# VHH binders against Putative pumilio homolog 16 (APUM16): the designs that were tried, part 2

Target 1, 332 residues: Putative pumilio homolog 16 (APUM16), of Arabidopsis thaliana (Mouse-ear cress) (q9fie9)
Amino acid sequence: MANNNSFSMSTMFNTIQEILNEEPLTVPSPPSRGGYSLFHIRKAEMDIQRIFNFMTGSEDLKDDISVLDTGTLMWMASLMTSDCDYFMVITTNKNGSKTLQKLMGMSDDMDVFFFEAIMRLFIHVMTDKYASYVTIQGMRVFQQDKRELMYDQILRYACFLAGDQYGCIALNEIITDLDDPYYRDQLLDIVANNALLLSNDAYGNFVVQHVLKLRDSRCTRNIADKLCGYCVELSFKKYGSYIVERLLEAGDVPMATVVLDLLACKTEMLIRLARSEYGNFVVCKALELTNEILTADLFYGLVNRLMPYRHLLHRSPRSKIATILDSMSVPN

## First folded at step 4 (VHH; framework vhh_6fv0_2)

Design s14 (from b03 with D109K)
Fold by ESMFold2-Fast, scan of step 4:
Structure s14 (fold): chain B 332 residues (1-332), chain A 126 residues (1-126)
Amino acid sequence: as target 1 above (332 residues)
Amino acid sequence: QVQLQESGGGLVQPGGSLRLSCAASGFTFSSYWMYWVRQAPEKGLEWVSTISGSGGSTYYKDSVKGRFTVSRDNAKNTLYLQMNSLKPEDAAQYYCATSEEWLAYLYGKTSAFDYRGQGTQVTVSS
């Protein structure tokens, strides 16, 4: 059964008709006091303060959510979303975010208010530590039409969010949760198409790493293609080396892409990489995986280039490579 | 630069059909909600239809429901409007449109669309 005063998306889009026919008006704003007495203004301020206290209060006080009537819930939803600052104060508060997440999905009529507020403040909500989980909850519990609108916004802002300290975490949660192949594949394509930029970013590298953990063959191959020629350069860097290690683990084609980059570089560069603080893990993993998978040409290609310099690798604090080489070459 | 180019308009008799196309370029088409709007002579812009980026959600003006169908081909960056059982009241210049801040326009009471094509004329007469 639909609730009273249900708000349809068709009604929302019919509002576009009014906006399209709106004439540019340079009318001076009327005085804020209008027809309301100071008494009524103060009462409204007290009401929003009560909602703030309820939403941001102790977790123990929130067990009562299930006993709130529909009228009270609709009033609360309407008031807390009536002003962008009200919504942001609640959603950016740890307790407020958690309480809002509990209210979402309880009523389609109420969800319209939360959906509209999230969409109006999308970037601000998605780049906040606590408010981002409100958006994630909406993507889990809102009706399909609202979820698709939210997914479209994620696609639009994916690269920006990937570069943000909290946006990248939220984006990774969304990638994990997103079962719709159409939206999932497009989001994965955006990450893959921007893999070089993101792999070099302080936060975007976490998104590339997360996507590689999904073991999506198409996306992983696309990432490998975009990083081809750059694997050695990335392997000297902390986050770049983590991504290259994940490509090595991701199957035969991505592994071959990495190893061929290693084999294509000059010997001096390969030895410098093998002795570097991050690159030694890449070279070690390349040796271990090519040996285990029985890709003999790739394994012996690496061994033959490193072997003449094994004495330099033994002098490195991280000498696992030297240990592998020693197992292949014994005096006599 | 965002570019939208409509085609497929023409003269049709009442009860006839037309299929409009809109070729899009300069943006990630599949990530954008798309709109069909029309303008009859001496009348304001009238919203006709909306389609989500995936094509999974579609919305129509009440007077065209059951007669018009919006669709998209994201591989070809093309938006379509299939118009059946055309009435004299449907005669108008038809535009495809999009917006980078479309949700702000829905709730902000401002001019709705950042980007609109040149339009294609639909004439319904006998």
Scores: ipSAE 0.000, ipTM 0.436, lowest interface PAE 11.2, mean pLDDT 80

Design s15 (from b03 with T110R)
Fold by ESMFold2-Fast, scan of step 4:
Structure s15 (fold): chain B 332 residues (1-332), chain A 126 residues (1-126)
Amino acid sequence: as target 1 above (332 residues)
Amino acid sequence: QVQLQESGGGLVQPGGSLRLSCAASGFTFSSYWMYWVRQAPEKGLEWVSTISGSGGSTYYKDSVKGRFTVSRDNAKNTLYLQMNSLKPEDAAQYYCATSEEWLAYLYGDRSAFDYRGQGTQVTVSS
């Protein structure tokens, strides 16, 4: 059965926020069923402290990994993943994350422990600056079966991750690395289907920008379709204008979508845009590209709307719009 | 992935000429508009020239019109800037950029240029 994606961004956001706002991960405690004597619990706590010190220690200690035998490495992997708090303390530490990344891919048996821990803590790992690199490394070095399960989690949480300050960075790395056409296309479809919301988001706009840089024709066209009618509004905004300019550069169809939005707006709005801090670059690029590709109807449509107001555009010395318009005017 | 490497700068007398080159890799060069930008000592980055992907459209800063010529060889993935009649005011570090990098800089991502390498230095002195 296909995923029907019945949830709105708001519903998904609220559900994930409930998960993230659960009580902070508890310190290691005795097992809830059966269990160890107090002696065994204390020994495990002492052993995990040794592992913390090793994993989070200076970079010079990382070279010592090559001298550890398989049994010691398996024991360390088992112990550091035996509790969610242990794993998170290690992965959210800059040195711990780097050291764990070096251990990943060394043994399929060890990778089982790391994979299970990552999957158990997926959202927490993906939204941390250092821990997210552990998940990215797993997607590069784990066996295909494990990578596919991780891809499924990325698809499930893609919109939430795009809106997170560290999740958006990790998501962009994953988008770049994804060679599997099925998972890549699904992830690109999720970004495109949510392009309007993401383009207006503090972090999601970076995901839309990154995807447009990939120059995937299908995805770019889908983004253009979703932003159709909103290109003028976006062009008044710093990152929104950047997205609109990328659409102008992305080929004839995305360019036409943007230019038609410019031509559909009222003349007063178009002139405000041409004189605005960010929109002037959009209007300038629209003129340059429509002139270059000889789309005369679109080029002259823009020129005819702007020409009566060229005296106002001359008051902005940083804009090339006035220069282009002057080259089209008849000498007195 | 996108890599741009500038070369061809040097010391020249006023009225002299230099030809700058930019070797591009990691993207479909012929599909991208390309930019030349420069930074003089104690000044911000300023736009110098733009060339369309086909090479059919070129744009120049007013102070360099008639003196500078931008061109490209899409078969070699190389961008050029021919600089004639050089003036002391043209002395700067020169960088090539894609539209995406230049637009990111203009829209406040100043770090877009932080790791592009050293560019190529143009010095004009008698």
Scores: ipSAE 0.000, ipTM 0.097, lowest interface PAE 22.9, mean pLDDT 78

Design s16 (from b03 with G55S)
Fold by ESMFold2-Fast, scan of step 4:
Structure s16 (fold): chain B 332 residues (1-332), chain A 126 residues (1-126)
Amino acid sequence: as target 1 above (332 residues)
Amino acid sequence: QVQLQESGGGLVQPGGSLRLSCAASGFTFSSYWMYWVRQAPEKGLEWVSTISGSSGSTYYKDSVKGRFTVSRDNAKNTLYLQMNSLKPEDAAQYYCATSEEWLAYLYGDTSAFDYRGQGTQVTVSS
């Protein structure tokens, strides 16, 4: 998809640009009832100010945008997108973002202006708390060809967005909303391929957690594969432990990957993990799930490693691990 | 593969002008944000200017605003930097660069550059 200006859009854009860029008459004329150039410049300035105030004003002071005629909507769209800084001020404003989202999808001709502006400012829009919802809305309401170009940008910047405080939230919304199997699978593959780095990132861990909640078996197994050998290290960390707990809950194969990592580590490390602030929840969950699912070899493997140290585990802050171990020894 | 080749550097007097060019190949040039970065003797790499794929957005280091103009010709796969009113502090090796993450280094993270050229030397002296 190249540049696809319709005749009406191209004509309107040129007319608006002529009005906005019209210079005052260089030949001084005596004061008279409004000259052409000054009238048009002032009208454009007032329209820019009115659009800004309308877009960023409180909800209670706005008219229903559905009553605006097509000409007015096209005028507003072209003015809002004529300058990158102006578009960003509107989209990064809470009310401006919400109002712009309502304007999107109303007209394919108007959507071309919003699409072009979003694509020019893609990363700036995607990493802002309010502007990111403008991009999400475009992915929901624009024509398929525009949505696919936006998906291509998401694939290109997925890891960067995952590491951003607002980009990770927007990325998670997009992952949830994406019904196209090709783009969804590509995006899930990017997350899985980078699962170790993302799981250790301040924001990327939320993307890994979100993807695991989707219960996509292929992606979950790919994540488990990439985290294999690192489950113990991750389990000592707050968000890493949450990811490991989700893998334990995700089915037999991801559960086995985690438990085998626990069994492969040195006994001293396993006991330290079982007594740690976050790791105790991982070890406890591993015991509970392996017992519940009747994976006897994995369950008894863990019990046999922990049992000699049950008295040490009883001295640890209120851990269910010691209680589970005691239940295995009391009857005989 | 990605290739970037700079040219147009040279010796100028303070207040003089130079136009740098960067010939790009091995990628879809019009789809990439492009960058000018420089490195002065005994100094680190410094971001100078950015231009979007469409030329719709341009950004400049504060000290070069109003003096430098970045532009591109997508039909020729060429990036330009017009440098006016050159100062001794502008003397540096100038590099053409591109990155998968343009936003990160627009705010000064030069480590985000995936690809850069061999550079062209700019000397400003009387």
Scores: ipSAE 0.000, ipTM 0.120, lowest interface PAE 14.7, mean pLDDT 78

